# Ledger of designs, part 25: miniprotein binders against Ribose-phosphate pyrophosphokinase 1 (prs1)

Target 1, 284 residues: Ribose-phosphate pyrophosphokinase 1 (prs1), of Archaeoglobus fulgidus (o29666)
Amino acid sequence: MVILVGGTNGLMALKVAKISGLPLCYSHVDRYPDGEKYFRFASNIDGEDVVIFNSMHPNPDEIIFETLLIAETAYSNGARSVTCVFPYFAYARSLDTVKGEALPIKTVVKVLKAAGVKKIITVDFHLQENVFGVEHVDLTGMEKLAEYCLEEFSDSFTVLAPDEKAAFWAEKFAAKANCDVVALRKIRIDAENVIIDDLRTGVEGDVVIVDDIVSTGGTVCQAARIAKRAGARRVFVACTHAILARDAMMRILESGIEDIVSTDTILSPVSHVSVADVIASALS
Key: E = the ipSAE of ESMFold2; O = the ipSAE of OpenDDE; V2 = 0.75 times the mean of E and O plus 0.25 times the DockQ between their complexes.

## First folded at step 18 (miniprotein)

Design z4 (from y6 with L35M; at its last look DockQ between E and O 0.91; V2 from the best seeds 0.75)
Fold by OpenDDE base, look of step 18:
Structure z4 (fold): chain B 284 residues (1-284), chain A 112 residues (1-112)
Amino acid sequence: as target 1 above (284 residues)
Amino acid sequence: SPEDKIEELLQLIEKLIDRIEKLAEKIKGDPRELMKEIYELAEAIYRLFDELLKLGNPDIAEEVLQLAEAILDLFEEIYRLARQGSPEKLRDKIKRLAELIQTLADKLEQLS
């Protein structure tokens, strides 16, 4: 088994290789002036189980194509199997569609399978189920995040899930932290408008809002405001994947959130928790 | 050519260092603006890591791995300091960040 550094968050691959003791497979990845992708293995991979590391941020379309290219190239050069590790997996926000609307996850899954990918490893996969039609291992950063929060944020807190789906993540987090979970309810008024139900019960002490992804920060900011109104002392945020757009962090800070932590599935200034050891354990 | 790519990356690093140094000028400014700049700079540096690793050079990879931890820690500190309004400490951390990025350039130059 060899670990291949992909085009994004190659640092994850390096960390995992170091921890697991698995050898690195180096490659040359580049683009021609016209924008076409170039890829070449720098080492012999004949007979090897190749593990491709590639996080689908910030350019998911590019990374998907790159991954396909690498996978097919691996097999053409004698690879025994290809496993993909996508610490962050994009296009997995929903399985629901309206008439005429694309469902990108179907396309992504189809092409990955067609390229010969035999196994997929993710960290806190948003859909919370195997949609790939191949072996899928979903790892979690929630336990590591919980440990961090206990050490750095507060020794006692209530976990707040900003919506019903987030309860899945919050429960994993809370189990490690040995604390209670409160879940907010999203009430869809229409296709475009979602309101969050107020906390019926007051909350005392510190609150950690837990979700898998923080993108614009809108959801966690709203949850934070609700928590504060309910009597929360301090409000923190923990998430696996911090996509945090440029204005997201400012919004978060202005919302009264004390601090935020994420994992290194997507590198950011708040990526204080590494899940490299978790991934390494899954490969060894 | 690999040589051309290295030169391109060296130029990129130089630009990043300049941005880092200019960030120091914003320390006494609007914290919101400062925070924005910090995040943009962080993103640029993370992209640099990716580009460096795409060279497929083991020595560079090792250097990136070693420096990345320190850089990540620095950004955390910079972020906290920017939020807290500690300008002098923040300046020191920004300077250290520039030094770490320069180390990457030095390593690349050794390969040229």
Scores: ipSAE 0.672, ipTM 0.850, lowest interface PAE 0.9, mean pLDDT 91
Fold by ESMFold2, look of step 18:
Structure z4 (fold): chain B 284 residues (1-284), chain A 112 residues (1-112)
Amino acid sequence: as target 1 above (284 residues)
Amino acid sequence: SPEDKIEELLQLIEKLIDRIEKLAEKIKGDPRELMKEIYELAEAIYRLFDELLKLGNPDIAEEVLQLAEAILDLFEEIYRLARQGSPEKLRDKIKRLAELIQTLADKLEQLS
């Protein structure tokens, strides 16, 4: 089994290889002047089980095509199997569509299978169900995030899920932190405005808002305001995948959030919690 | 070609060092603008790591691995100092980024 270096978030591949002791294989990746992708293995992978690492951010379409190209090239060069590790898997927003809408997760899974991908490994996959039709292992960063928050943020806190769907990840986090969980609900004010409902109970002391993904920050900012109104002393955010638009970071800090941390599934200024050891264990 | 790619990366590193130096000069500006520039610089550096790893060179990959941890820790400190601290401490940490990035340039030049 060899780990390929050269994908997006290639640092994850390096960390996992170092922890696991699995050998690396290398590649040349480039673009022609017209934008077409170039790929070539720089290592002999004949007879090997190849592991591809690609986090699907910030350019999920490019990264998905790159993964297909690498997988096909691996088999053409004698690979025995291809496993893909997607620390962040995009296009997993919903399985429910209205008429005429694409269901992109179905498309992505179909082309990955067609390229010969035998096994998919993800971290905190958003859909929480098996959509792949190949072997799928979903890992979690929530225990590592909980350990970090206990060590670096506060030794005692309440876990707040900013909506009902976030409760799944907040419960995993809270089980490790040995804390209570409170979940908020979204409410609709009018056709174009939605806010999170106020807490019906008070909260005192420190609060950590937990979700799998933080994108624009609007949800966590509103949750933080609600927590502060309810009596919270300090409010922190922990998430697996920090998408964060440029403006989201300042919005988060201006909202009274004391600090934010994410895992390294997406590299950012706040990606201080590594999941490389969790992934390495899944490959052994 | 590989040699053309190395030259392209060296030029990118030069531009990043210039951006870091300009950021160090703009300390005491609008804090919103400062944090935005820190975030964008971090993204550019992390994308540089991916481009360096695409060279397929084991020595470069090892250097990226060693530098990435130091750079992430440094950004955590820069981020904290931008919220709290004195301009001299913040400037010193930002200039440290240039030193770390220069190490990558030195390694790339050894390949050419």
Scores: ipSAE 0.723, ipTM 0.865, lowest interface PAE 1.3, mean pLDDT 86
ESMFold2 (binder alone), look of step 18: mean pLDDT 83; pTM 0.811

## First folded at step 19 (miniprotein)

Design a1 (from x5 with R80Q; at its last look DockQ between E and O 0.91; V2 from the best seeds 0.84)
Fold by ESMFold2, look of step 19:
Structure a1 (fold): chain B 284 residues (1-284), chain A 112 residues (1-112)
Amino acid sequence: as target 1 above (284 residues)
Amino acid sequence: SPEDKIEELLQLIEKLIDRIEKLAEKIKGDPRELLKEIYELAEAIYRLFDELLKLGNPDIAEEVLQLAEAILDLLEEIYQLARQGSPEKLRDKIKRLAELIQTLADKLEQLS
């Protein structure tokens, strides 16, 4: 088994190889002047089980196509199998569609299978069910995030799920932190507007809002306002995948959130929690 | 060619170092603009790591691995200092970041 270097968030591949002791293989990745992708292996991978690392942010379409190109090239150069590690897997927003709407996760899975991908490894995959049709292992960063929050944010806190769907992630986090979980619920005001309901009872002390993804920050900012109204002393955020689109960090700071932490599935100034050892264990 | 790519990356690094050093000019300005530039700069540095790893060179990959932890820690510290408005310490960390990025350039030059 060899770990391929050269994908997006390639530092993750290096860390995993160091922890696991698995050998690296190298590649040259570039573009032609017209923008077409160029790829070749710079290592002999004949007879090897090749592991591709690619986090699907910020350019998921390009990264997905690159993965297909690499997988097919691996087989044409004698690879025995291809496993893909996607620390962040894009296009997993929903399985529900309206008429005319694409279901992109179905498309992505189909082309990955067609390229010969045998196994897919993800971290905190948003859909919470297997949609792949090939072997899928979903890992979690929630225990690592909980350890960080206990050490660096507060030694005692309540976990707040910003909505009912986030409760799944919040419960995993809270089990490690050995604390209670409170889940907020959405209330539809009318067809165009939704608000998060107030906490049923007050909260004392520190609060950590937990979710798998923070993108623009709107949901966590609303949850933080509700927690403060309910009596929270300090409010923190922990998430696996910090997209932090546009002005999210300024918006988060203006909402009274004390700090935010994420894993390194997407690198950012707040990606302080590494999941490299969790991934390395899955490859052992 | 690999030599053409190395020259391209050296030019990218030079521009990144200029941006890092100019960050000090934003310390006294709008805090929103300072934080935005820190995040954009961090994203450019992470992209640089990926571009260096795409050369397919084991020595460069080892150098990236050795320096990345220190660079990531510095970016975190710069973010925290920018939030609290500590200009003296922030300037020191900005200088150190530029030095670490220059070390990547030095390693890349050894290949050419």
Scores: ipSAE 0.807, ipTM 0.908, lowest interface PAE 0.9, mean pLDDT 88
Fold by OpenDDE base, look of step 19:
Structure a1 (fold): chain B 284 residues (1-284), chain A 112 residues (1-112)
Amino acid sequence: as target 1 above (284 residues)
Amino acid sequence: SPEDKIEELLQLIEKLIDRIEKLAEKIKGDPRELLKEIYELAEAIYRLFDELLKLGNPDIAEEVLQLAEAILDLLEEIYQLARQGSPEKLRDKIKRLAELIQTLADKLEQLS
């Protein structure tokens, strides 16, 4: 087994290789002025199980195509198998579509399988199920996030899931932290408007809002406001994948959130927790 | 050519260092703008790491691995200090960041 250093999150690949002791395989990756991608393995991979590392941020379309290109090239050069590690997996927000609407996850899964990918590893995959039709291992950063929060934020807190789907990860987080989970419910008023139900019970002390992805910050900001109104002392946020635009972070800070922590599935100034060891354990 | 790519990356690093140094001038300005600039700078540095590793050079990769942790930690500190409003400490950290990024450039030059 060799770990390929290639596209995004190459630093993760290096860290995982160092921890696991697995050998590195380097590649030359470039882009021509016309936008075409160049890829070449820098070493012989004949007979090897190749592990591709690519977080699907910030350019998921590019990363997907790159992954396909690498996988097919790997097999053309004698690779025994290709495993893809996507710490962050994009296009996995929903399985539901309206008439005429694309379902990108279906397309992504189809092309990955067609390229010969045999195994997929993710961290806190949003859909919470195997949709790939191949071997899928979903790892979690929630336990390590919980450890960090206990050490750096508060020694005692209530976990708040901002919606029902988030309860899945919040429970993993809370189990490690040995604390209770409160889940907010999204109430759809109409086709376009969704509100979050207020907490019926008061919250005392510190609160950690837990979710897999924080993108625009809207959901966590709403949850924070609800928590504060319910009596929370301090409100923190923990998430696996911080897709935070600069404006999102400002909104978060202005909402009364004290601090936020994420993992290095996507590098950011709040990526205080590494999941490299978790991934390494899954490969070794 | 690989040589051309290294030169391109050196130019990119020079621009980043310039941005880092100019960030110090914004410490007394609008805090929101400062935080935005820090975020954009951090993103640029993360992309730099990716580009360096895409060279497929083990020696460069090793250097990136050795420096990345320090750089990442420093970016986190800079972000936190900017939030807290500690201008003097922030200036020192910004200076240190520029130095670490320059170290990457130095290593690239040695390999060219």
Scores: ipSAE 0.824, ipTM 0.917, lowest interface PAE 0.6, mean pLDDT 93
ESMFold2 (binder alone), look of step 19: mean pLDDT 85; pTM 0.843

Design a2 (from x5 with V64I; at its last look DockQ between E and O 0.87; V2 from the best seeds 0.81)
Fold by ESMFold2, look of step 19:
Structure a2 (fold): chain B 284 residues (1-284), chain A 112 residues (1-112)
Amino acid sequence: as target 1 above (284 residues)
Amino acid sequence: SPEDKIEELLQLIEKLIDRIEKLAEKIKGDPRELLKEIYELAEAIYRLFDELLKLGNPDIAEEILQLAEAILDLLEEIYRLARQGSPEKLRDKIKRLAELIQTLADKLEQLS
């Protein structure tokens, strides 16, 4: 088994190889003047099980095509199998669509299968189920995030899930942190007003809002306002994948959130928690 | 060609170092502008890691692995200090960051 270096978030591949002891293989990746991608293996991978690392951010379409190109090239050069590690997997927003709307995860799954991908490894995959029709291992960064929050944010806090969907992640986090979980639930009072009954008795002390993805920051900012109104002392955010669309960090800082942390599935100034060891263990 | 790519990346690094050094000029300016530039510089540096790894050179990969922790720690600290409005340490950290990025350029020059 060899780990290919040359995809997006290549530092993750390097860290995982060092921790696991698995050998690296290398590639030349470039573009022609017209923008077409160039790829070539720089290592002999004949007879090898090749592991491709690609975090699907910030250019998911390009990264998906690159993965297909690499997988096809690996088999053409004698690879025995191709496994893909996608620390962040894009296009996994929902399985439910309205009439006429695309379901992009279906397209992505089809092309990955067609390229011969045998196994997919993800970290905190948003859909929370195997949609791939091939072997899928979903890992979690929530325990590592909880350890960081206990060490760096507060030694005592309540975990807040900003909605029911986030409760899945918040419960994994809270189990490691050995603390209470509150999930926000919307109760519609009238057309203009929603109240959250889970916080009517108030909140004492520090709060950590937990979700798998923070993109524009709107959800966590809303949750933070609710927590502060309920009596929270300080509010922090922990997430696995900090997409942080252009203005999200400023929005978060201005909302009264004390600090935010993410994992290194997407690198940023707040990606303080590495999941490289979790991934390495899954490849052993 | 790989040689053309190396020269392109050296030019990119020179521009990046200039941007890093110019952060010092922004310390007394608009705090929102300073934080925005630091965040964008961090993103450019992370993208540089990926571009360097795309050369397919084991020595570059090892250099990145050795330097990355220090570079990431500096970027995080620079961002935190800028948020706190603490200029006395910020200039020193900016200088150190530029030095570490120059070390990557020096390693890349050995390949040309």
Scores: ipSAE 0.771, ipTM 0.893, lowest interface PAE 1.1, mean pLDDT 88
Fold by OpenDDE base, look of step 19:
Structure a2 (fold): chain B 284 residues (1-284), chain A 112 residues (1-112)
Amino acid sequence: as target 1 above (284 residues)
Amino acid sequence: SPEDKIEELLQLIEKLIDRIEKLAEKIKGDPRELLKEIYELAEAIYRLFDELLKLGNPDIAEEILQLAEAILDLLEEIYRLARQGSPEKLRDKIKRLAELIQTLADKLEQLS
């Protein structure tokens, strides 16, 4: 087994290799002036199980194509198998579509399989199930996040899931932190309007809002406001994948959130927790 | 060519250093703008690391990793300090960031 350094998430690849002791293989990746991608393995991978690291941020389309290109090139050069590690996996927000609407996850899965990918590893995969039709291992950053929050934010808190789906991760987080989980409920009034049900029970003390992804910050900001109204002392946020799209951080700070922590699945100024060791353990 | 790519990266680093230095001028300005600039700068630096590793040079990979870790930690600290409103400490850290980024350039120059 060799770990490929290339594409995005190269630092993660290096960290994982260092921790696991797995050998590295390098690649040359570039773009031509016309935008076409160039890729070449820098070492012999004949007979090897090749592991590709690519977090699908910030350019998921590019990363997907790059992954396909690498996978096919690997097999053309004698690789025994290709495993893809996507710490953050994009295009996995929903399996539901309306008529005429694209379902990108279906396309992504199809092309990955066609390229010969044999195994996929993710961290806190949003769909919470194997949709790939190949071996899939979903790891979690929630335990590491919980440890960080206990050390850096508060020694005692209530975990708040901003919606019902988030409860899945919040429970993993809370189990590690040995604390209670409260889940907010999203009530859809109509096709266009979603209301979050207010906490009918008061919350005392510190609150940590837990979710897999924070993109625009809208969901966590709403949850924070609800928590504050319910009596929360301080409100923190912990998430695996901090996309922090647009002015998300400003919104978060303005909502009364004390601090936020994420993992290095997506690098950001709040990526205080590394999941490199978790990934390394899964590969070794 | 590899040499051309290195030159391109050196130019990119120069631009980043300029941005870092200008960031210091915003410390006494709008806090929101400061934080925005920090995030944008951080993103640019993250992309730089990707590009550096795409060179596929094993000889500098360990050095890049070590510098990257230091820079990442420093960016986190800069962000925290910016939120806390500690201008003097923040200024010092920004200066240190520029120095670390320059160190990357120095390493690249050794490869050319």
Scores: ipSAE 0.817, ipTM 0.915, lowest interface PAE 0.6, mean pLDDT 92
ESMFold2 (binder alone), look of step 19: mean pLDDT 81; pTM 0.804

Design a3 (at its last look DockQ between E and O 0.88; V2 from the best seeds 0.79)
Fold by OpenDDE base, look of step 19:
Structure a3 (fold): chain B 284 residues (1-284), chain A 113 residues (1-113)
Amino acid sequence: as target 1 above (284 residues)
Amino acid sequence: SPEDKIEELLQLIEKLIDRIEKLAEKIKGDPRELLKEIYELAEAIYRLFDELLKLGNPDIAEEVLQLAEAILDLLEEIYRLARQLGSPEKLRDKIKRLAELIQTLADKLEQLS
């Protein structure tokens, strides 16, 4: 087994290789003036199980195509198998579609399988199930996040899931932290309006809002406001994948959130927790 | 050519350093106003790491790995200081240190070219 350095999240690949002791394989990646991608393995991979690291941020379309290109090139050069590690996996927000609407996850899965990918590893995969039709291992950053929050944020807190889907993540987090979980419920009033039900019970002390992905910050900001109205002392946020745009952070600050932590599945100024050891353990 | 790519990256680093230095000069009022710029700068540095590793050079990769932790930590500190309305002087010092670490990457690239 060799770990390829050449895609996005190359730093993760290096860290995982160092921790696991697995050998590195390097590649040359470049672009032509017209935007076409160039890729070449820098070492012999004949007979090897090749592991590709590619977190699907910030350019998921490009990263997907790159992954396909690498996988097919690997097999053309004698690789025994290709495993893809996507710490963050994009296009996995929903399995539901309306008429005429694209379902990108279906396309992504199809092309990955067609390229010969044999195994997929993710961290806190949003769909919470295997949709790939190949071996899938979903790891979690929630335990590491919980440890960080206990050490750096508060020694005692209530975990708040901002919606029903987030309860899955919040429960994993809370189990490690040995604390209670409260889940907010989204009430759909009509096709266009969703209201979050207020906490019927007061919350005392510190609150940690837990979700897998924080993108615009809208959901966590709303949850924070609800928590504050319910009596929360301080409100923190923990998530695996911080896609936070620059404007999202300002919203978070204005909402009264004390601090936020994420993992290094996507590098950001709040990526204080590494999941490299978790991934390394899954490969070794 | 690989040489051309290294030169391109050196130019990119130079631009980043200039950007970092200019950011340091802007620290006069509410540091929270600089959060957007800090985030954009951090993103640019993350992309730089990716580009360096795409060279496929083990020596460069080792250097990135050695410096990345310090750079990432420093970016976190800069962000925290700005967010928490820390000392402008401390913030400037951290930003200057960031420029120094990025310059170290450039120096290493030059040695390998």
Scores: ipSAE 0.800, ipTM 0.905, lowest interface PAE 0.7, mean pLDDT 92
Fold by ESMFold2, look of step 19:
Structure a3 (fold): chain B 284 residues (1-284), chain A 113 residues (1-113)
Amino acid sequence: as target 1 above (284 residues)
Amino acid sequence: SPEDKIEELLQLIEKLIDRIEKLAEKIKGDPRELLKEIYELAEAIYRLFDELLKLGNPDIAEEVLQLAEAILDLLEEIYRLARQLGSPEKLRDKIKRLAELIQTLADKLEQLS
């Protein structure tokens, strides 16, 4: 088994190799002047099980094509199998569509399988089910995030899930932190309008809002304002994947959130929690 | 060619160092503007790591691994100081040290060219 270096978030691949003791496989990745991708293995991978690391951010389409190119090239050069580690897996927003909408996760899964990917490893995969049709191992950063929050944010807090779906991750976090979880619910006022339910009882002390993904920040900012109105002292955010699209950091600064932390599935100034050891254990 | 790519990356690093140095000039300005610039600079640095590793060179990969922890720690500390309205002196010092670490990557890349 060899770990490929040269994809997106290659630092994760280096960290995982160091922790696991697995050998590295080097490659040259470049572009021709017209923008077409260039790829070449710099190591002999004949007979090897190759592990490709690619986090699907910020350019998920480019990264998906890169992964397909690498997987096919690996088999053409004698690889026995290809496993993909996608610390962040894009296109997993929902399985529900309205008339005429694409369901892009279906397309992405199809092309990965066609390229011969045999096993997929993710961290806090948003859909919470195996949609891949191949072996899938979903890992979690929630325990590591909980440890960080206890050490760096507050020694005592309530965990707040900003919606019912986030409760899945919030419960994993809270189990490690040994604290209570409260989930916000949407109350339907009429067929087309929803108001987020306020906390049923007041909240004392510090609150950590937990979700797998923070993108534009709107959901966590609204949850923070609700928590403050309910009596929270300080409000923090912990998430696995900090996309922080557009002006999310400014929205977060203006919403009464004291601080935010994420894992290194997507590198950012807040990605203080590494999941490399969790991934290394899954490969070893 | 690999040599052309190295030259492109050295020019990218030069521009990044200029941006880091200009960031130090903005410490006493609008904190929201400062934090946004820190975030965008961090994103550019992370993309630089990926581009360096795509060279497929074991010596560059080792240098990136050795320096990345220090660079990531500095970016975290710079972010926290800027967000918490920390000491301008400490923030300026951390920004200067960041520029020095980024220059170290450039020096290693020049040794290979």
Scores: ipSAE 0.731, ipTM 0.872, lowest interface PAE 1.4, mean pLDDT 87
ESMFold2 (binder alone), look of step 19: mean pLDDT 81; pTM 0.796

